# Miniprotein binders against Biotin--protein ligase 1, chloroplastic (HCS1): the designs that were tried, part 1

No score or structure here was measured in a lab: all are predicted.

Target 1, 330 residues: Biotin--protein ligase 1, chloroplastic (HCS1), of Arabidopsis thaliana (Mouse-ear cress) (q9sl92)
Amino acid sequence: AMESDASCSLVLCGKSSVETEVAKGLKNKNSLKLPDNTKVSLILESEAKNLVKDDDNSFNLSLFMNSIITHRFGRFLIWSPRLSSTHDVVSHNFSELPVGSVCVTDIQFKGRGRTKNVWESPKGCLMYSFTLEMEDGRVVPLIQYVVSLAVTEAVKDVCDKKGLPYIDVKIKWPNDLYVNGLKVGGILCTSTYRSKKFNVSVGVGLNVDNGQPTTCLNAVLKGMAPESNLLKREEILGAFFHKFEKFFDLFMDQGFKSLEELYYRTWLHSEQRVIVEDKVEDQVVQNVVTIQGLTSSGYLLAVGDDNQMYELHPDGNSFDFFKGLVRRKI
Unless a header shows other numbers, all headers, positions and changes below count from the first letter of the chain.
ipSAE, averaged over its two directions, is called F for ESMFold2-Fast, E for ESMFold2 and O for OpenDDE. V2 adds 0.75 times the mean of E and O to 0.25 times the DockQ between the complexes of E and O.
Where letters were taken out, [cut] stands.
The coordinates of atoms that the task and the answers printed are left out; those that the model quotes come from them. Centres of patches stay.

## First folded at step 1 (miniprotein)

Design F1
Amino acid sequence: MTLEVEVTAKDPEELREIAWKLLEIAEELGATSVEIEIENGKVRVRIKADSEEKLKKIAEKLKELAKKLGAKEVEVRWEDE
ESMFold2 (binder alone), alone request of step 1: mean pLDDT 75; pTM 0.679

Design F1x
Amino acid sequence: MTLEVEVTAKDPEELREIAWKLLEIAEELGATSVEIEIELEDGKTKVRVRIKADSEEKLKKIAEKLKELAKKLGAKEVEVRWEDE
ESMFold2 (binder alone), alone request of step 1: mean pLDDT 72; pTM 0.627

Design F2
Amino acid sequence: MDSKVELTVKGEDPEELREALWEVLELAERYNGEVEIEVENGKLKLTVKGLPEEVAKKLAEKIKELAEKYGLEVEVEVKEK
ESMFold2 (binder alone), alone request of step 1: mean pLDDT 66; pTM 0.559

Design F2x
Amino acid sequence: MDSKVELTVKGEDPEELREALWEVLELAERYNGEVEIEVELEDGKTKLKLTVKGLPEEVAKKLAEKIKELAEKYGLEVEVEVKEK
ESMFold2 (binder alone), alone request of step 1: mean pLDDT 65; pTM 0.537

Design F3
Amino acid sequence: MTLVVLVEAKDPEELREIAWKLLEIAEELGATSVEIEIENGKVYVIIKADSEEKLKKIAEKLKELAKKLGAKEVKVIWEGDDPEKLKELIEKALEELKK
ESMFold2 (binder alone), alone request of step 1: mean pLDDT 68; pTM 0.591

Design F3x
Amino acid sequence: MTLVVLVEAKDPEELREIAWKLLEIAEELGATSVEIEIELEDGKTKVYVIIKADSEEKLKKIAEKLKELAKKLGAKEVKVIWEGDDPEKLKELIEKALEELKK
ESMFold2 (binder alone), alone request of step 1: mean pLDDT 66; pTM 0.558

Design F4
Amino acid sequence: MKVLITVPSEEALREVLWELLEYGLEIEVENGKIYVIVDDEETAKKVAEELKKLGYEVIIEGDDPEKIKELIEKALEELKK
ESMFold2 (binder alone), alone request of step 1: mean pLDDT 62; pTM 0.452

Design F4x
Amino acid sequence: MKVLITVPSEEALREVLWELLEYGLEIEVELEDGKTKIYVIVDDEETAKKVAEELKKLGYEVIIEGDDPEKIKELIEKALEELKK
ESMFold2 (binder alone), alone request of step 1: mean pLDDT 61; pTM 0.442

Design F6
Fold by ESMFold2-Fast, scan of step 2:
Structure F6 (fold): chain B 330 residues (1-330), chain A 81 residues (1-81)
Amino acid sequence: as target 1 above (330 residues)
Amino acid sequence: MKYTIKIEVDTEEAAREVAYELLEILDEMGLENLEVEITGKEIKIEARVESKEEAEKLAKKIKELAEEMGLKDVTIEIKEE
């Protein structure tokens, strides 16, 4: 219920000497910018000891960074206790940051959704954003599905490593994460095109240890095993980048088909029957369709009871400019 | 000078498809140093050009290309930055 932060401090942390030198260079240039005229102060991890809380609720930079064994993603970390948007940090500064840089915050008081919706993060949510580059714009929309899979598999890996019960994290197309019918997370991908490459910024919110109004992974664990150790945001994030780098490599080498079976086992929509409403000439038309999977462009593919094929999108009705095909709203 | 061209389309899906195709065509025409941001139904193109006239010519070309692709309700704004 308070105001927008007029200033913020960004703590920069690198995995190796290479990333540490990048951090020093950024601080010397004072080149990182944020929207809404926010004053930005850059602090090196070595200088941030005076900002360290004894509070267990703060993201532990060292715990995360010491777990990273990736070659590209998560090796450069930007952290702040409070931000308007981790997504804005990485997207607004894409050209200044190493590709694969991650921004994490403990409290995000304003965020971005799939549309122009304001997304608010509860305290205890794992909120992060990172960057990547792609050359083929046709498959850029598929990256959100690769990200979703990496999150679900990261949760499984952490639970397995800690001897915890299986948490069945499911994907609700196109970009939401669910457990036991309740939303636990969401993904936002934006892209810009520069120097013949698509610069993609990925934002993820995952309810790890937050309270109401929904649920979180630790609440699900407590329900199944009350005496179990809790999941930590740092462990999930580390496992995420390990899985994401593996899945990203498969995706780039072999296309989404290499991940497609795992995706369909993980999503909520296999053989789902849905009613699609379309408004034609002030008439409401209802069609019953069965979800078949994804198109090559990453849109929902469904078949009607009449064996007609439908391409579904969450954004209302649209035309295929080349075929005149009418797409339906889910 | 830096100018921002903003294009609004009917759907989020259409925005992505239109943006990718326009960028491919503009790149073939030798137009370099374009930054494009896609947010929902809005395509934002930032161009670093020598004059406002060049930004207006670019906007006109983009509108013509979008209309050739079958878009009817294309709104373009030019803002100096």
Scores: ipSAE 0.000, ipTM 0.378, lowest interface PAE 11.6, mean pLDDT 77
ESMFold2 (binder alone), alone request of step 1: mean pLDDT 70; pTM 0.606

Design F8
Amino acid sequence: MDSKVVLIVKGEDPEELREALWEVLELAERYNGEVEIEVENGKLYLIVKGLPEEVAKKLAEKIKELAEKYGLEVEVIVKGDSPEELKKLIEEALKKLEE
ESMFold2 (binder alone), alone request of step 1: mean pLDDT 62; pTM 0.515

Design G2
Amino acid sequence: MKVTVKIRVEADGMEIELTFEADSPEELKEILEWLAEFIKRLGADEVTVEITVKRDGKEYKITLKAKDPEKAKELIEKLLELAKELK
ESMFold2 (binder alone), alone request of step 1: mean pLDDT 68; pTM 0.577

Design G2x
Amino acid sequence: MKVTVKIRVTIEADGMEVEIELTFEADSPEELKEILEWLAEFIKRLGADEVTVEITVKRDGKEYKITLKAKDPEKAKELIEKLLELAKELK
ESMFold2 (binder alone), alone request of step 1: mean pLDDT 64; pTM 0.536

Design G4
Fold by ESMFold2-Fast, scan of step 2:
Structure G4 (fold): chain B 330 residues (1-330), chain A 86 residues (1-86)
Amino acid sequence: as target 1 above (330 residues)
Amino acid sequence: MTIKITFKIESNGLTIEVEVTVSDPEEAEEVFRWLLELAEKFGVEKVEIEVRVEENGKTYKFTVKAETEEEAKRILEEIIKRVKEL
């Protein structure tokens, strides 16, 4: 397994002639790499007739490209019907790809071997990763909140455009997305530092049209409006990049404070009371605190009944939102 | 001489990896100072840095683990001294 020579095909698609020339250059150099000695084959969209089928409920590259109106993000697309990780594609190839490139897959899988079960994500889940650059390390951790907001607002924009009822997508700090108390998505960010820049790779999974047993946006929509048209992954992704580019520009220019009110209206934690448990000399001490918001570094800010302020960290504490319990990890 | 410095931290659910390659011990000292400043900005209490030096076909590895800023500076100063002796 670890030494297996897996293979995958990556289809390259550009918004304009500029991105198309990049795709040709990458194919000629055969320069894209993946971990675990995976053999990579690069295919231009024009050559991918066998892999790109309009009738196969596969991600529709042309529908996505026709929907985007961004200047930076989403203009260079990498697609494969099946990948181990969209995040690996963009992060391992950051230097080779235009900043803002997006990788999409229909199925993400883990585990391979004889008599071993292969886990696969449900088809219809929107699985994507993209890249960006930042200079100020202090605000890099906040980028996941900007991404979360862009997802929730993109869903609302698509619903509005199609005359559909709004789906109330909420943020569970720090990086999960929920509808009606059920998880519908998650965000994963990693960063490296090279050439005086933080090279950030953002991964997003969003349950749009995947089947049972998991919930998805279209299942929620059908419950609210059974006769409605369904949401499409391509339209949501296009709307996402439109919103993300606007929010990213605001964030870089004016800081997270410019997005803070919208974030608090969207997250699950306004005025939430939680129990904080600490171990003091083999005794468990419990304090009740009320979540006030975020600190400048992006951690939870809470106030106790004793009028003391608390900063809650995911690395130092475990947070069970549904039980209202925070326990120190020791 | 090739000096590769790798620093990995987790903050707020985001993993940040810093990888810098330099050829001079003096440049490495400046990188160490910058990484300590970065760790402070991220609120990292414990510092772990891996330093890999390649010289004349040999590879040397140094790992810095420190719980205080003063301890980290002392260890980094000693590593620079060792690297200069290669």
Scores: ipSAE 0.094, ipTM 0.529, lowest interface PAE 4.9, mean pLDDT 79
ESMFold2 (binder alone), alone request of step 1: mean pLDDT 76; pTM 0.690

Design G6
Amino acid sequence: SPEELKKLIEEALKELEKRGKKVVVLIRVEADGMEIELTFEADSPEELKEILEWLAEFIKRLGADEVTVIIVVKRDGKEYKITLKAKDPEKAKELIEKLLELAKELK
ESMFold2 (binder alone), alone request of step 1: mean pLDDT 63; pTM 0.561

Design H1
Amino acid sequence: SPEELKELKELIKWAKEYLEELKKEGDPEKVKKLEEKIKEAEEKLKKLEESGDPEEELEKILEEAFKLIEEVLKLEEEAEK
ESMFold2 (binder alone), alone request of step 1: mean pLDDT 70; pTM 0.589

Design H2
Amino acid sequence: SPEELEKLLEKIWKAYEKLEKLEKKGDPEEVKKLKEEIKEAKEELKELKESGDPEELLKEIEELAKFLEEIVKLLEEEAKE
ESMFold2 (binder alone), alone request of step 1: mean pLDDT 63; pTM 0.428

Design M2
Fold by ESMFold2-Fast, scan of step 2:
Structure M2 (fold): chain B 330 residues (1-330), chain A 90 residues (1-90)
Amino acid sequence: as target 1 above (330 residues)
Amino acid sequence: MSPEELREIAWKLLEIAEELGATSVEIEIENGKVRVRIERDGKEIELTIENGKVTVKVTKDGKTYEFEADSPEEAKKLAEEVLKKLEELK
C-alpha cells in the first residue's frame, strides 16, 4: 500500500533471535537511509499486518525464512511491497546491515514521484538484492558468475523436490539468464572498497510468475506440464541461498576453477564463433575467434583460426557482435 | 584503449586511493561500464567509462568540473593524467 516516493516502509524479518535483536536495534536507531532524502520507516514482521493482507499475493516472508538452512546469507530479510531499488536498500546501508542481508520487493519501479511515466517490474518477478564481503579485488568480478550458477541450480533443485520437469535455464555471459532464447533474468553487482575489504552488493531479477509479453519460469513449466504445480518465489529464493552459500564457500576456498565445468555446461557460448574488431595503427582489423571459456580474470577466452589465444572484454562494439552472432556460424 | 586497460586503470586508481587514505572508494562494473568514485577530505573524483567514452567529474568545495574523452586514445591520456595528479597528492 505504500506508494509515496517521499516515504518508504521496510519490514524486517530475522531467522533466529540473533537477527531479531538486530532488527529491533535498527528500528530503535532508525538508521537506514535511501537516496534522494527518502524518509524510511522500519517495521518488525510482527507489526506488519497493515502491509500484508490474507488475500494478497505478496512475497511470503515466513515461507521463505522457514525454508532457509544457511549460516550467513538470507538470514536477515528486508521487505517492502514496492521499492525503487532493492539494490539501493542494501548498498546504501551496507555498514548498518549484517553481511548477507537480503532485500526483497514485489514491485520495483524506475523513476521518482515527479516522473509522469514510471516503469514498474511485472508482478510475479523475484526481485532481490543481498550483500557479501571479499578481500581480493581481482576475483570480485567473478562473483556474478557464482550468482548465475546458484540461480540455475536453485531452479533445478526446486523442480526436483516438487517432481517437476527440467527447466533449462542458461547463462548469457556475463550476467543474463535465458530460457528457450528469451531473457528471464539479470544480475547486477556493485562494490565499494573500505577497511581493506570489498563490500559487494548483488541484485537479481528473475521472471518466476510474471505475465506476458515476457516469458517466465512458470509459463515454460506450464508449456511442458500443463497440470503442474507452480514454482514459488519463496522456494526459489531459499534454494538460491542454499546453493549460493555452498558455491561461494567453494569459490573462496578453491577459486572459480572449481565451478568452471558447471558454468560451461550452463552458459550459451561453448564453441561460439564471433568477429572481434581491433584497432591497429588507425586501421580496423577483424579476426574470427571461437570461444573456449573464461580467463582467470573472468573475461572470454577465445582461439583464432591461427590457434592463438585471445582475451575478449565487452565493449559496445564487441558486445553487439556477441549479441548479434549468438545463433550465427561463419 | 581496451576494456582490459580500462579495468587495469580502475584497479590502479583503487591502489592509489587506498595509499592516500581515501574515506570512500566505490567501483561499479557492469556490461562494459566501469565507474570509480573516490572521496577524501570533502573532495570527490568520479570516473565513468562506458561505450568507449570516459567521463571524469571532480567535485571540491561544492563546485563540480567535468571532463570527457570520446576516443580510446583520449581516454587513456585522461586516465593517465588523473592517476598522475592523484600520485602528486601523496
Scores: ipSAE 0.000, ipTM 0.314, lowest interface PAE 13.2, mean pLDDT 75
ESMFold2 (binder alone), alone request of step 1: mean pLDDT 66; pTM 0.568

Design TF1 (from TG1, 18 letters changed)
Amino acid sequence: MKVTVKIRVERDGKTIKLTFKADSPEELKEILEKLAELIKRLGADELTLRVKVDDPEKAREIAWELLELLEEAGIEDVEIEIENGKVTVRAELK
ESMFold2 (binder alone), alone request of step 1: mean pLDDT 65; pTM 0.540

Design TF1x
Amino acid sequence: MKVTVKIRVERDGKTIKLTFKADSPEELKEILEKLAELIKRLGADELTLRVKVDDPEKAREIAWELLELLEEAGIEDVEIEIELEDGKTKVTVRAELK
ESMFold2 (binder alone), alone request of step 1: mean pLDDT 63; pTM 0.533

Design TG1
Amino acid sequence: MKVTVKIRVEADGMEIELTFEADSPEELKEILEWLAEFIKRLGADELTLRVKVDDPEKAKEIAELLKKLLEEAGIKDVKVEIKDGEVTVRAELK
ESMFold2 (binder alone), alone request of step 1: mean pLDDT 71; pTM 0.624

Design TG3
Amino acid sequence: MTIKITFKIESNGLTIEVEVTVSDPEEAEEVFRWLLELAEKFGVEKLTLRVKVDDPEKAKEIAELLKKLLEEAGIKDVKVEIKDGEVTVRAELK
ESMFold2 (binder alone), alone request of step 1: mean pLDDT 71; pTM 0.627

## First folded at step 2 (miniprotein)

Design Fa (from F1 with V7I E52P K63L)
Fold by ESMFold2-Fast, scan of step 2:
Structure Fa (fold): chain B 330 residues (1-330), chain A 81 residues (1-81)
Amino acid sequence: as target 1 above (330 residues)
Amino acid sequence: MTLEVEITAKDPEELREIAWKLLEIAEELGATSVEIEIENGKVRVRIKADSPEKLKKIAEKLLELAKKLGAKEVEVRWEDE
């Protein structure tokens, strides 16, 4: 098992002849790398028949790729049945891959290197990472909110197209996705500055059909309409890139303000009252504040009962949304 | 040879300000590549230069600047490629 985790097969799939030529070039150079001295084998989609033997459970590359009508995002796909990190694939190879490339895996595991224990995600979770470039690092932290909105709207679009009841996916600031009070997904963005640009890698996990650890979209759907057709990871990912490209263009052209109203309608925090707990001179002080929205930097803007303004940071404060309690972290 | 600097600070806003200043100084001192990764309350800066002497000068200035800007912890590592 541990020896198998030291090697990785990446299947390359392109939307058009342009992306197909990139895939051939990458395979010929064998230029893709992963951390921890992982051995990488590059395989073209046409050569990957033995890796897709489990057709019922494996991500369907052609179903996804045939749905893509974007101009930039999702047109170059990297897939593996099992990876430690889709984020590592795109971020470690940013310079080799077309910007907007997406990496998808069916199983994500923990326990790289010499670790004896290995944990694996259940099949059915949509786990992917993709790349983008930005020039202004001050707005890079806001990209996670654009991604969150694209996920929630993609789910609605797929439900609408299939004639299914809408699943009300909500955003728990800063980067979690919830349905009916249970977490169904999360977003992680990292950035690297090189050649006067921020190279951003976006990672998304969305519980579509796995049910563990808490719930999934298909479990919620089955509860509302037991006889309905199930949501497919491929369709959601396709819809995601259509929405993301549109929202990204709006964000780059008009700033986050263009998406802010939709974000506040989708997040869980409008007018929420929370207790901010701080330690002053060995005394615990509690202040009640009301969440107003986001600051320009993407932090929570809150107002006290005395009309004093507060900016709440996720890393500086512990925020329990359901308890309405914020405690300062060390 | 690659220089890697890892920094922690009290909050994400401080980390971003520190990262930006470190990037600016590394470029001014002639770094050929500067990678900045911000994740989970840490900033990692990876720097390449065309000579070991230049890279040492960059390292010294970045350490001094990070401390002046209030970095809680600063770790510097040298990688042979």
Scores: ipSAE 0.000, ipTM 0.298, lowest interface PAE 14.7, mean pLDDT 77

Design Fa1 (from Fa with R16M W20F E24L)
Fold by ESMFold2-Fast, scan of step 2:
Structure Fa1 (fold): chain B 330 residues (1-330), chain A 81 residues (1-81)
Amino acid sequence: as target 1 above (330 residues)
Amino acid sequence: MTLEVEITAKDPEELMEIAFKLLLIAEELGATSVEIEIENGKVRVRIKADSPEKLKKIAEKLLELAKKLGAKEVEVRWEDE
């Protein structure tokens, strides 16, 4: 085992005096941890104004924090210019951070094994993770759909407020975001169980103003209106938490059915025809089914040409989820 | 040291039931951290404990339990942390 020479600075920012006192307490305890023996330095937002002024493309903490009016989510912010994982920051420190805390980074990098090939997210991608608690583990897998809806509605709200053309952000089940047939974002949820509660960490990546590797929201906007004002990561994140808190409260109170109609209007799969392969007496038969929606468990509900209902289940290590789905008669 | 248990099952409801039972048993056996990741017909349960000895005992019990509960495939991995 080797001690890492790596160091990371985390800037802590609070919405009110309550969150500011939490930030001061965390700094005094020096209690936040990162994997691989990374040395963590905690900096208060008030101190960061004298230390971090490099780069016009850095996430603007004040612009974000001044925009939010939530009661729970996004009121405590952790920011770093470069992290291996925003998800690691919130999940490894779940017990130390207020529930609803968000971690944001400008660059997220991944290095695997002994390979020298380090992948970095381009600047301008909105990369964030936040936490929540749930008591009923059966509905935990559905939270990714609530998150997806909050992202799509946040983009719409920002465009409406700025008088910009509509950007048609769609959901590709289970957890991807698309514009004009190209992926612009993704969602990852993990959970731990402790003290009769599920501690959920949500990670989101959204291509707002990054030129590579695919498209981004601002590239789509420039294509429609070349001289328009651009979307800002801070405005989208603020709008996201406003929508997420509203949708989360509806979801907890009334279940996913309260959001189901909006989800189907937003996803790519309404009335989609897909080919599934069934084994019948050691013969492979291709069947066409039409996607109808979601089952109560969050899997695809489909109807066959025989007018029978089917639930589509993942099977094994498929790189294409439609090719890896198996059909079960309901 | 982190223990990772990856399972598959015939259907998603059975997969979720097995995953939650594994999580609860890991906690009962004294795991300090239990994390579940659910993705495309697979569940990964990541477990930490105060000692390698305790983590090994948890691993043996979870492997046995997953098989008895009808997991289609079970893979156990050890991560040095």
Scores: ipSAE 0.000, ipTM 0.287, lowest interface PAE 13.6, mean pLDDT 77

Design Fa10 (from Fa with L23Y E27F T32E S33E)
Fold by ESMFold2-Fast, scan of step 2:
Structure Fa10 (fold): chain B 330 residues (1-330), chain A 81 residues (1-81)
Amino acid sequence: as target 1 above (330 residues)
Amino acid sequence: MTLEVEITAKDPEELREIAWKLYEIAFELGAEEVEIEIENGKVRVRIKADSPEKLKKIAEKLLELAKKLGAKEVEVRWEDE
């Protein structure tokens, strides 16, 4: 039926009494909305025993919430076993939610349209979105790099704390995460300007324990140390917010320059040679450039063999890292 | 109804500075919501306001300001959202 196709339940959980009071208010107002007239039911964590299963497959809200020690990010949690988009939950409800709220789902699905064709992500993928505010729009594009770095450092931190082998998570500019040449994650940032501030919504997908057909962090870990304890989504998310809050504070105080050295050590592109293709009057012109880093506004900085500077933007350019090819959309 | 302003400039830093100033002035002129998008060396600024008349006034002032700040090209469109 159409009715069941367009409904979901959102479980609200708070770190302290302050966030718990917000959750009660949201439920009483029934104020959260989703696109396509999706019917939303709001449930407090205390009321969600039938939906929150303490089993091996469901995100453990208590494990996550007990692990965070942040002052801003991740203190208000929205969870659903299945969602079309965690990003939609936080972005469509930005004005209703505390800034720094996080939405998590166990399964993300696509293809709700007229055909009713539905694709579902494998269980074990860490799918989450959260919000933040910034005042300077010129540096908003840089936030995706702060997020990427926080994810890679969070994985390292969890491995270190558990005495596990190093998992080499790398950044593929602008917003992808890789291990051993295979994609394990991605980041999406959107922003709007309202009330003299930029409202930023950040979405992250990270393959932690989702099996085939893709690779995941636990598959890599098992290959290196078959008898090790596995990584948990809750531990990684907690470590992420701890690292992100510290990096965000540094970024806001000292600019991206404070994080650049660590970012360049973590990304795949140091000294990479790339072919840039531009269409000029029905002619394809190819220029070879060498990646130098990022511009102050967060675009890819490269130098041509002609010693000219090039700035590459993610939208309208396609970047095939493995072929060293960038094309402009025409 | 939403107003969209699309801007190009010679220098990427100049483009970003123009975009920032447009965000500030649009809000000061009474925009209730301003959205930005940076793509392919262009900045798109989408503006919502209380009325079509208010959006027209905002558009006129932003067009003048963008040209004064050195924008290479400026396009203004009205879109129903």
Scores: ipSAE 0.000, ipTM 0.247, lowest interface PAE 16.9, mean pLDDT 76

Design Fa11 (from Fa with K10E K21E E35T E37V E39T)
Fold by ESMFold2-Fast, scan of step 2:
Structure Fa11 (fold): chain B 330 residues (1-330), chain A 81 residues (1-81)
Amino acid sequence: as target 1 above (330 residues)
Amino acid sequence: MTLEVEITAEDPEELREIAWELLEIAEELGATSVTIVITNGKVRVRIKADSPEKLKKIAEKLLELAKKLGAKEVEVRWEDE
């Protein structure tokens, strides 16, 4: 809004001297911008970590950075204790930030889901956004599936490393994460085309340690093993980027086919029956279809009892997973 | 001055095809900057040029192309820097 007097401090942190030098350059140019006339102050982690660093409950920048073993993603970190949107930080500043930069916040009071739902993040939720580049726009929509897989596999990797029972995180197509029938996370991807490349910004929220209002990974873990050590946001994020970089390389080299079998084992939709509502000669007709998988374009492929194939698109509220209803727009 | 064109279509494949054609035409007509933002259901094209006359020519051609390529709706806005 025009009346916004918001001021925001962004702490910049780098994995190596290369990223540290980038952070110094950004601070000197004061080039990072946020929407709604928000005034941005850039702080180097080395200059202000004792003033900006909170106690045990804030995201631990050093713990995260020390866990990163990637070559591209997550090596440059932007952090603030409270933001309106991590996604806005990386997307508005795409050209200024190294590709693969991540923005993290402890509290995000604005979030966006696919259906334009406002998604609010309590403290303990892992809220982050990062960037990547792609040249082939036809496969850009598939990136959200690569991200979803990286999250589910990262959780498994952290549980394995800590000797904990595995948490069965499932994917609700196209962009939600579920455990035991309850939503634990969501993904938002946007893309901008410039200089023959698609500049993609990925936002992720994952309920790690927030106890309300639904569930979180640590609540599920305590249900299975009450005396277990808890999962940490920093460890999950580090594992996420390790898995994402691996999966992204496979995806770019071999296409989504290389990840497809793992995706179908992880999603909620194998053999799901849904009702497709279509208009035929001014009559509304309902057909029951069975979900088969994904098309090459990343939409649901389904087959009806009439042996017709259907490609289902998530147009607003036209696909309701729990109601099993899909409507074609008139 | 910045020209913004917002286009809707039924699927992302149509939106990407439209976005690609619009980018190429805007550059051919003398745009100094073209930014295309693709989200599900919409394409927003932001264009800068060194004169208002060039921006008008670009706007007219983009409207024509979007309609030919099957856009469901097209909206054009002018923004001052």
Scores: ipSAE 0.000, ipTM 0.245, lowest interface PAE 17.1, mean pLDDT 75

